# VH-VL binders against Protein LST7 (LST7): the designs that were tried, part 9

Target 1, 242 residues: Protein LST7 (LST7), of Saccharomyces cerevisiae (p53237)
Amino acid sequence: MSSTVISLAHFCDKHGPRIISVTQSAEKGTLGEELLVPDYPTESYCESCLLQFPEESTRSMRCFIEDVPFITTQYSSIRYQLLNSIIKRAFSEETMIYDNMPFIFFDDLRGLNLVIGFKLYDENARGNERRYCFILTVDSRSHDDSMKMLSEHWNFIIGGFDKMIAYIKNIHKSEFLGKNKTVENNLETLNNNAFIGSYLRANKSKFGRNLVSLTDDKFLFVRIHKWNSFLLHTVMNENKLP

## First folded at step 10 (VH-VL; from e3 with heavy chain R98T)

Design f1
Fold by OpenDDE, look of step 14:
Structure f1 (fold): chain C 242 residues (1-242), chain A 119 residues (1-119), chain B 111 residues (1-111)
Amino acid sequence: as target 1 above (242 residues)
Amino acid sequence: QVELVQSGAEVKKPGESLKISCKGSGYRFTDFWIGWVRQAPGKGLEWMGIIYPGDSDTRYSPSFQGQVTISADKSISTAYLQWSSLKASDTAMYYCATQPYEFGWFDPWGQGTLVTVSS
Amino acid sequence: DIALTQPASVSGSPGQSITISCTGTSSDVGTYNYVSWYQQHPGKAPKLMIYEVSKRPSGVSNRFSGSKSGNTASLTISGLQAEDEADYYCSSYTDSDTLVVFGGGTKLTVL
């Protein structure tokens, strides 16, 4: 069965393209245990890369929609290499737009991928920005079937991602403005900084920050999980790809 | 200005141990990867591995895994490349370079350390 | 060992434009835009000329440009000058256990 997954990825200042979270569905009537990831040392992850749930010990989240399990983890135990390849490809795209404009790519190995990127201002990041993307991956060798599914659910999928991105941006903005009253003027400077010149600057402290910290929403990844689960469930129920 | 300064040339015999150094300056040493590249005489560049001095995260090329040890001392902004037992085939120029991320480009480069291993 | 393929040597006259190719696979150059080019003069350390296929670092002459098509990346040097005579190496991220791989190098001779 072709599997559809939703990933949140970012361009880590340390690691480059990295997955933050993957939401996957398991077979109806199961617990989806195969999607759970074993315990892993979190020390191997930088702060920016970490998936953080309100309960610090929680490394995954599971919910059920109509007896279908949906699970969000730091990485996919089943599709680890595939998804890593996908996110690297996504972030290497020269035409990647971070204004909620989706781009699509397909190949026989990576399937069909819909990517929507967005940026958050952060003075503690290289270039004063954090780069993210949501990726919907249809793991199918059938381009036509995948495209059909995507086309049939286009507005719903895009709307869902837009909603998530808008939420993240809004709460980030609120957090940012709450701390820095003068920042309305600095949003424009994001466009002019050459990446090489910016990352070598030693005048400002650069360090990793996860999305929870950036947004001051400890439930952010819970929300993302719920949204992704809902999106996947809706798409999967209406269009069962072989 | 960002600069990497490497230790001086080494002349060693097979079986001897060696540790060469790369000192960074002009940037936050802990925020960038340091990569090591080998260049045998008259040959091309070979990626050996990288280290993130901030947490000592290290990656090796399979060809160099177990053959060398890459380490760093962030307190003195220095990265190291070490052999426990040198071979004649280790004769080469060794460069260190900064990387912005794990598999990013190399810039700037150190001046290189020539290691000669001969009987 | 996985290596990118470069021509052993290229030559050109002053003022001409030359291109150096770097051929990889779908596991590296063909899929990802993480290709870099380095210039190395004899007895000197390599110098970054191009990164991420086509981006040029500050201080590098605009005579140097990079592109990619399929599994082949290319470095183009326009208005060839005597000082351009050097070895040139390409590099790329790879999907293999080797994160970064270099090409075999190309010797550029200015006639």
Scores: ipSAE 0.765, ipTM 0.887, lowest interface PAE 0.7, mean pLDDT 88
Fold by ESMFold2, look of step 10:
Structure f1 (fold): chain C 242 residues (1-242), chain A 119 residues (1-119), chain B 111 residues (1-111)
Amino acid sequence: as target 1 above (242 residues)
Amino acid sequence: QVELVQSGAEVKKPGESLKISCKGSGYRFTDFWIGWVRQAPGKGLEWMGIIYPGDSDTRYSPSFQGQVTISADKSISTAYLQWSSLKASDTAMYYCATQPYEFGWFDPWGQGTLVTVSS
Amino acid sequence: DIALTQPASVSGSPGQSITISCTGTSSDVGTYNYVSWYQQHPGKAPKLMIYEVSKRPSGVSNRFSGSKSGNTASLTISGLQAEDEADYYCSSYTDSDTLVVFGGGTKLTVL
């Protein structure tokens, strides 16, 4: 299995940092079935934390790129304790300022991590914002090797995360404006520059809300899965010399 | 403006049951965790567990699992800490406090409920 | 062990600055920035002074500041006043089954 993964995480109002999805590759020529998680308990997951595919019972997604399987699954404390630790560190870093500015951190236990945070306006969230990040993790003991791999793909990975973030923000804008026409002219500022004015803090009921709901796109996590698989596959190929 | 008001001091005998309360006001009670913290006489603070009143999701420190029950009634904005059978070692000050997420800081705190268990 | 280590006591004279340490491990203070500090006067509930290492809630004097280096978080009180005499506790998220742990407390005496 690959030492490189991409995660999507958020800062849940109830739970704090939580992983929503992780995308991994399996060995070329296999079906990657060891990475599929067909059933695991979701009783402790809230709506905003849940990975949601169009088929309600589906908990993982698989695709193949040039005979390499890529699998996206939900966080599990047993299988993904490392990633859980990574996101708790990432969201606590002072450099996490949710403006699409990337940052990295490294330590012996958590490997090398490239993080880009973003936020979405939602009056059902505390402070009227939901905070997210994409993380590329290179789970390797070798700082030099990990940093070399990252530096060779830096612009590609950041550009890829930026494109997916822009996509999510754009379809959220379309869904939000379709339901909340009163604030149409402020949405870009709300998504990028934080809350402006007391009307944006209207005292609505607070509850968890899935990215599928925020975008009205039941295929959103399928798109994220395919995009993250593409990014990982490209890193694997472009990391190899001719 | 946010306030947590706890029930009054209790003097109990070993083996008796007890349920103490923590009533929140000035905020949406269902939107924050209520944590319980124990302080034995002359000792430091110990985190016991938390409840999210919005859905009754409850977590316990391993040291207190099975020793106490944490519950809430969101219709009256009140959280509870309950013993089915008190021991002398349960003598302590018990605080409730609001936490913003499951491992967040504690603010505000209730005034505390002193529980004394002696024969 | 996941306990946070604080000195049992510190003292200072009015007008001086003092620092209270809170030492953890790479499973808590060394990795994460979820450290809080609480002041407790005798017979009173604790009061939040600092959260997320260095942030001050509204109503807390700027004489109180927090920082972190390695596995050690620090609370600094400048311009000591008699009212600062109290017990001080740190807390942190931990990677253990216990979500939050407190330090043992530090008694601050203003001479």
Scores: ipSAE 0.707, ipTM 0.863, lowest interface PAE 1.1, mean pLDDT 85

## First folded at step 12 (VH-VL)

Design g1 (from b1 with heavy chain P100E)
Fold by OpenDDE, look of step 13:
Structure g1 (fold): chain C 242 residues (1-242), chain A 119 residues (1-119), chain B 111 residues (1-111)
Amino acid sequence: as target 1 above (242 residues)
Amino acid sequence: QVELVQSGAEVKKPGESLKISCKGSGYSFTDYWIGWVRQAPGKGLEWMGIIYPGDSDTRYSPSFQGQVTISADKSISTAYLQWSSLKASDTAMYYCARQEYEFGWFDPWGQGTLVTVSS
Amino acid sequence: DIALTQPASVSGSPGQSITISCTGTSSDVGTYNYVSWYQQHPGKAPKLMIYEVSKRPSGVSNRFSGSKSGNTASLTISGLQAEDEADYYCSSYTDSDTLVVFGGGTKLTVL
C-alpha cells in the first residue's frame, strides 16, 4: 500500500473537520480491491460531507496509470482513524490559511502532512463560507525522507493543488455570479482572505451543501480523482518510501 | 437572546423512570448540537452525550451508553434526557448546553435540573 | 474515567494574576486546539470563559486569557477580583470514544 495519500477535507458546520475524499494508490499490477469501500453507514455524513460521483450508486472511483491502481473513496477504510486525526489537527491549527499558502506539520504518528486550504462563499453556511483543504499525507516515520520527497517535487505538488483550487474557485464563482451578481465583492473578499475568519454563529437556519452543488459540476470529484491520481503517480514513481 | 431552559427539579425513587427536558430559544434549534452534562453533588462535570436535533444524530459517552437515552423534538425545540430505571447514584445536577459542532465548546448552558433519587 | 488533570485549588489576592493548569495527553490537549474553560459559581450553571485554547466569547472580561504548551492548557486570570472566586473546569476534544472530556475542576479562592 502506498504511504502517500491525498485527501480533501472540509470544516462541516455540524461535524467539524471531516474527510470528503481520499485518493490512494495500490500496488502495481493489482486491482487495488482492498481500497474499495463496501457499503457503509452514512449517518455520520451530511450533505456538505458528501462525495458525489455522476453515477449515484458509485461510492468509489478507480483508474490505472501505468498499471498502478488509484482509488478515491469517501474515506480510507484502512487508515480512517489516522486520517481523521490528521484532518482535525489541520483545522485546529492557528496557522491555517486559505490563500493557497501551504502549511506543513509532522509527527511520529501522523507522518508528514502538507495542507492547502481554501474558502468558498455560501450564504447557507455559518459565517457565509465553506472551508476546505487538500492534504498530502506521507505516512512515514522518516521526516527527512518525507521532506526530501516534498522538496524534490515541491513546485509540481503545489502547482497541482493550485490548479485544482483555482478551478474549483472559478467554477464556483461563475455559478454564484450567475445567480447573484450583487455579492461579487463579498466573494472576492472571501477568496482572497489568507486567514481563518471568525466562525460566526448565526440564528438563521443553515443548510448543508456539497461541492458538486456549489460548483454545479457533477464531474468535479472525477476531476479531483484524476488530478490526485496523477500527482500521486508522479511523486511516488520517483520516491520509494517505506 | 440564545437561551436554554430546563425542566424543574425531580424527586424520585429507585426504579422509577424519568424524562427531563431542555428547551432552546433565540437560535436555530436544528443547526446546533445539544449536550448533556452531569454533576454529582460536590463533584465535577461529566460529559454524557450530545444530539443534533436536525436529524437526531446522537453520541454517547461510553460511561452513559445504555444508561440513558438522549432525544429531541425539533418541532418544539426541545431536547430530552431520560432514564428507564433510576438509581440512587443518578442523583445529580443535569445541565444541557448548546454545542457549536460535534466536539466544540458549550455555550450557553441551561440552568440545570436537579434530580434526587432516594428511597 | 478519563479526565483532564487540574489542581484541586488555587488562591490569590485581589489584583494578582493566577494561572490554572489543565494537563491532558497527546490524544486530546496535546494535539488539538479544542480546549475550553468554564467558570462555575456555587449553585450556578457553568459559563464559557475561553474556547479553542485562547478565544474569548463576547461579554467575557479580557482579564481572562488562555494558552497551551505541550499537553498542558492554562487559564490565566489577571487583576484578580472577588467575583472571580469560583470553580473552573477545562474541557477538550479527545480521540477516544469520549468526544469531550472535562478536567476535575479547580476551586479558586480570592483572599
Scores: ipSAE 0.655, ipTM 0.851, lowest interface PAE 0.9, mean pLDDT 87
Fold by ESMFold2, look of step 13:
Structure g1 (fold): chain C 242 residues (1-242), chain A 119 residues (1-119), chain B 111 residues (1-111)
Amino acid sequence: as target 1 above (242 residues)
Amino acid sequence: QVELVQSGAEVKKPGESLKISCKGSGYSFTDYWIGWVRQAPGKGLEWMGIIYPGDSDTRYSPSFQGQVTISADKSISTAYLQWSSLKASDTAMYYCARQEYEFGWFDPWGQGTLVTVSS
Amino acid sequence: DIALTQPASVSGSPGQSITISCTGTSSDVGTYNYVSWYQQHPGKAPKLMIYEVSKRPSGVSNRFSGSKSGNTASLTISGLQAEDEADYYCSSYTDSDTLVVFGGGTKLTVL
C-alpha cells in the first residue's frame, strides 16, 4: 500500500528549504481527522513560508472526492521529518535549475520523488527571485512498484504541475505589471528561464512575501489544495488521462 | 566590502563574565544569520549557534545550549556572544561568520577574538 | 555519526594534484549537497573555498574543485603551490539538532 503526497516548497532566504503545503489522503469512508493540524496564530510567522487560507485562523483544508478525504496542511503530523528531509535534498540537486524540467530521485528512506522547480520575480527577495517546487512523493515499500506507478502517470502528473505553475506565473505577471511598468520587458524572461540580474534594479528592501501577496489571490492555496487533491485522486484510482 | 569586525582579545579569570562583539558592515545586517564558531588551541572548528538579527531568532548547538548567550543589537549592526561565568576550558578563538541560511555555508568570517581564561 | 571524518594530514609536491576526503553518512553527505570547504592558514580566520559541494565563491582559484560520491565529499587542489599549505575543514548540514557539523580538519603540507 503506497502513500502518495504532493508538496509545495520554497527556498526561503532565512530558513532554506521549507514546506509551504502538503496534500495527503486518508482512508475512504473516514473523516481523515488524524491528518488535521490545529489552527494557530501567524502574526510573527515567516511570511514567505506561510500557508495562508482566506479565513485567518484556518490552517488545514479538507475536501472529499468519492468519499476519500484529502487534507492540505503546512506540515504532516505523521511525516514531518521525512518531508523536511525530502525538500532539503530536492533543492540541493544540481538538476534543480528552475526551468520547469522535471527530475526524480529515489532512496530507501525517502521513497520516489518527482520534482518540478520554478521561480517568480520579487524585488523584495534576495537575488530578486523566489524559488519554489512541486513534489510528488511515492512512499511505497516496493520501489519497483513506485517506479511503475510513476511511469504510468508521468504525463498526467507533469501536465498537472505545469498547468498550476503556469497559472501561478500568469497571475503573478498580471499583479506585477499592474504595479510596475519599468520592469515589464524583463518579467516574462525571469519567470520562464534562468536569466537574472542585468535587467533589474536590485536596491529594494528585502523581506518575505507570501504567494498570496505575490499573486493578489487570497484563494490561491484553496485552488492549489483542490488541484492537488484532484491529481492525487486520479493517480490513486489508476485513472489514466490522455 | 562585506566585513565582520570582532572585538579585541580578552584575558579573564575563571568566574568572570564576558561579552564579545561582532560588527557587520557592507550588507543588510538584518537579512542574514550570524553564526558563532569556537576553535580551542590546536583544535578544529565547532559550530556554537546562530542568530537572525532581523527577528532575534536564535539557535544553539546542543553542546553549547545553556553555556553561552547569543544576542544582537540590529540598531548598531552588532552580534554578541556572552558568558555569565567563564571556565578555563572556555579558552579558545571565537569567530563570528555570516551564514547564508539556517544551515548554510559561512562567508565572510570575522578575524576572531582570542579569549584566555586562566587563574 | 554527527562528525565528518577527514584524514589528519596529506602531503604533495608543487605542481601535483591532491585530494582531501570528507566522509559522512546518509544523514548528511550521502543525501544532501550542502557541503562546504574552508581553508585556514595559521593564525588566520577560515576562508570559504567551496560551497554546495562544487561551487566556488568569487575570488577562489579554479585550481580548487569539489565533488562527492556516496557518503564522501572531496576537495581537489590541482597545481599545488606553497601557499596552499594550510588546514582544510569540510562542513555539512546534518539531520540533527546540531544542523551544521565540521570535519576534524586536514593539515596539507607542500613538500
Scores: ipSAE 0.692, ipTM 0.844, lowest interface PAE 1.3, mean pLDDT 85

Design g2 (from b1 with heavy chain P100L)
Fold by OpenDDE, look of step 13:
Parts: C-alpha cells; structure tokens; sequence
Structure g2 (fold): chain C 242 residues (1-242), chain A 119 residues (1-119), chain B 111 residues (1-111)
C-alpha cells in the first residue's frame, strides 16, 4: 500500500472537520480490491459531506496508471482513524491559510501533511462559507525523507492543487453568477474573507450542500480522482517511501 | 435570545423510569447539537452524549452507552434524556447545553434538572 | 475515566492575576485547539468563558484569557474580583471514543 494519499476534506457545519474523499494507490499489478469497497464507519455523513459520482450506486472510483491502481473512496477503511485525526488537526490550526497557501505539519503519528485550503461562498452555510482543503499525506516516520520528496516535487504538487482549486472556484463562480448576477463584484471578496463565522450567526436555518451541487458539475469528483491519481503516480514513481 | 429550558426536579425510587426534557428557543434548533452533562453532588462535570435534532444523529460517552437514551423532537425543539431503570447512583444534576459542532463547546446551558433517586 | 487534570483549588486577592492549568494528553489538549473553559457559581449552571483555547464569547469580560502550551491549557483571570469566586472547568475534544472530556474542576477563592 502506498504511504502517500490525497484527501479532500471540509469543515462541516454539523460535524466539523470531515473527509469527503481519499485517493489511494495500491500495488502495481494488482486490482486494489481491498480499497474499493470499504465498510462504512458508524459516523454519519450529511449532504455536505457526500461524495457523489455520476452513477448513483458508485461509492468508489478506480483507474490505472502504468499498471498501478488508484482508488478514490469516501474514506480509507484502513487508515480511517489516522486520516480523521489528520483532518481535525489541520482544521484546528490557527495558521491555516486559505486561498492556496500551503500549510505543512509533521508528527510521528500522522506523518507529513501538506494542506491547501479554499472557501466557497454559500448563503445556506454557516457564515456563508463552505470551507475545504486538499491534504497530501505521507505516512512515514521519516521526516527527512518525506520532506525531501515534498521538496523535489513541490512545484508540481502545488501546481496540481492550485489547478484543481482554481477549477472548482471557477465553476462555482459561474454557477453562482448564473443565479445571482448582481453579486459578481462581491464574490471574490466573499470567498477570500478570512475568519470562521461566529456561532452566533446561525440564527437562520441552514442546510447542507455538497460540491457537486455547488458547482453543478456531476463529474467533479471524477476529475478530482483523475488529478489526484496523476499527482500520486508522479510523486510515488520517484520516491519509494516505506 | 438563545435559551435552553429544562424540566423540573425529579424525585424517584430505584427501578423507576424517567424522562427529562430540554427545550431550545431563540435559534435554529435543528442546526446545533444538544449535549447532556451530568454533575453528581459535589462532583465535576461529566459528558454523557449529544444529539443532532436535525436528523437525530446521536453520540454517547462510553460510560453512558446503554445506560441512558438521548432523543429529540425537532417539531417542538425539545431534547430528552431518559432512563429505563434508575439507580441511586443516578442522583445528580443534569444539564443540557447547545453544542455547535460534534466536538464543539457548550453555549448556552440549561438551568439543570436535579434528579434524586432514593429508597 | 478520561479526565483532564486541574488543580483542586487556587486563590488570589482582589486585583491579582491568577492562572488555572488544564493538563491533557496528545490525544486531546496537546493536538487540538478545541479547549473550552466554563465558570460555575454555586447552585448555577456552567457558563462558557473561553472557547477554542483563547476566544471569548460575547459578554465575557476581557479579564478572562486562555492559552495553550504543549498538553497544558491555561485560563488566566486578571484583576481578580469577588464575583470571580467560582468553580472552573476546562474541556477538550478528544480523538477517543469520548468526544468531549472535562477537567476535574478548580475552586477559585478570592481572599
């Protein structure tokens, strides 16, 4: 199993930090079946947490790059607790910066984590913002090796995430403007507005909304899967971390 | 103003069942968790569990799992804590409190419900 | 039972500054910035004083402040007043089966 994974997480109005998707790689020459159909944990998901593929019955996606299987699921059954802990740590950090500013942290338990956050405006969310982050996790106890890998592929990794985030923001903007033409000038400002809405703002009823809904792109998670797979494949081919 | 109002004090005997209530007002009841906290006489605060009234998602402390039932009726903005069979050791003040996230802080608190279980 | 460790009691004179410590582990206070502090007067419900380590709710005096270092969170009360005499509880998120844990509480006496 690959020691490197890419996760998409969000700060759920109900649950707090939650995983939306995890992209993992399996061993070359295998089908990675162990990653395809994980048992769901007892923790509940809401609409905002939902991973949606175009086929309603599909809970996971698989592709192959040079005979290496890449799988995206709602969660990693094997690393669920670890990833959950990582996400909670990521969102608990005061230094977490959104708008593609990378945040890195390392510990012996959670390994090396690169976090890039972004926000989407949504009037139906607490604080009128949906908060997300992509996380590259290198599950290794070797800080030096992990950092070396990250350094060697820094521009590629960051560029990849920037591209994904830009795409999401653009299609979201288009969707939003299509519905609300009068708010065009404020959208960028709203998306960039920094701080966690006060719990006092929640006097009005809010409801969950997932990324597919926000972007009106039913293939969004397919795209994310492909991008993540490509990123992982490129990074992993050059560095064999234990 | 956000407020949680709890039901009145209860005096019960061991083996009796009990259901106490917590009514929320001044906010969207379905968009916040409600937590229950026990405080035995002269003792500290103990987290019991939480419920999300919007979908009745419930989490229990391991210490209270199977010992109590937490429920909610969103139509009347009320959460409940209930026992099927009370014990003397259940004698305590019980607080409900609003919780923002699954792991969030408690604010505001109800006024508390004193439950006394004695033979 | 998992609990955060607080001193049983602290005391101070009016006008002084006092600090209450709350010590956890790397599974709670040490890793996450989800520490809260509550004030409880005798016969009253607890009141939120600090959340997320250092943030104050609206209406809470600026005499109350919070910080964290390592596995220990701290509540500092400056300019101590008679009305501050109460029990204080810390709380934290945990990554265990218990989502939230409380400290044992600290009795603050104003001399």
Amino acid sequence: as target 1 above (242 residues)
Amino acid sequence: QVELVQSGAEVKKPGESLKISCKGSGYSFTDYWIGWVRQAPGKGLEWMGIIYPGDSDTRYSPSFQGQVTISADKSISTAYLQWSSLKASDTAMYYCARQLYEFGWFDPWGQGTLVTVSS
Amino acid sequence: DIALTQPASVSGSPGQSITISCTGTSSDVGTYNYVSWYQQHPGKAPKLMIYEVSKRPSGVSNRFSGSKSGNTASLTISGLQAEDEADYYCSSYTDSDTLVVFGGGTKLTVL
Scores: ipSAE 0.591, ipTM 0.839, lowest interface PAE 1.0, mean pLDDT 87
Fold by ESMFold2, look of step 13:
Structure g2 (fold): chain C 242 residues (1-242), chain A 119 residues (1-119), chain B 111 residues (1-111)
Amino acid sequence: as target 1 above (242 residues)
Amino acid sequence: QVELVQSGAEVKKPGESLKISCKGSGYSFTDYWIGWVRQAPGKGLEWMGIIYPGDSDTRYSPSFQGQVTISADKSISTAYLQWSSLKASDTAMYYCARQLYEFGWFDPWGQGTLVTVSS
Amino acid sequence: DIALTQPASVSGSPGQSITISCTGTSSDVGTYNYVSWYQQHPGKAPKLMIYEVSKRPSGVSNRFSGSKSGNTASLTISGLQAEDEADYYCSSYTDSDTLVVFGGGTKLTVL
């Protein structure tokens, strides 16, 4: 099985850290059937935590790059407990301040992890923002070997995550500004009590919102799947074996 | 201000049932967990479990699974801790506290409900 | 079993600094930064003093600070005052179905 994976996670207001998606590879020349999860329980997932493909019944996505299958799921039964541990640690690190500055951590169990956190504005979230991160995990107990691999691909990985984050933020900003502009007619009818409503305003009700909703991009997770697969394929192909 | 107010002290006999309450105010009650913590006389704090009143999602510490029932009535912003059959060893102070997320820290705490179980 | 170890008691004189330890394992304190500290005066409910290892809620004196090294988290109280005399508990997330565990508590005596 693959020793390197890419995860997308968020800090859920209800659950704390939760995995949204995991992208991993199977062996070259196989179909990767062991990694496909066509159905899994979602009853415990809040809206903000759910991996959402264009067809609601779809739970996994697969593509092939040079005969290597890459699969994205939310429920990686092979590594789910380890990945849950990784994100719980990642979101608790002092350097997780969601400033697009990458950081790393390593331990013998969780391996080497490169993390970039980001935020999206949402008035339905606590603090009016939702917190996310992308994580590259090198599942190895050898700190020196993992650091060497990471240093050889540092700019590529960070650049790749930065491009995805920029895309998400740009589409989210466009959706947010569009919604606010198109409700200005309704704002005019509300202005009669706006100053009283302003000083009496509490935060809106808190509930989860999916990244698809925040970006109005039905294919967002398909794009993330394809990009993460590309990043993984590049890292794996350029990494030399003895 | 965010406040949790618990029901008053209880004196019970072994084998009796009991339901104590914790009422939240000053915040959106359905948007946060309520946790229950036991403190036996002169002893430390023990986490018992939590409930998310918005959907009644309930989790128990293994030490308390099957021994108590945690519930909530979101229409009156109240969480409950219930025993079907009290034991003398259930004598303790019971606190409710708001937890920010599934395993989050506790803030604020209720004032506590003293439960005394004796023959 | 899942447990956080605290000293049973600690003492100090007014004006001094003291440190209370909370030792766990790699399944909790050693890996994660979800440690909280609570102060409990006799007959009163606990009060949150520190969360996420080192963060202070608004309204808590900056005399209280938190840190962590390896499997051990620490609460430091500087400039001890008589009202600091209380029981102190740590808590942490843990890799288990329990989710949250408390330490056994430390009685702080101000001499």
Scores: ipSAE 0.714, ipTM 0.859, lowest interface PAE 1.1, mean pLDDT 85

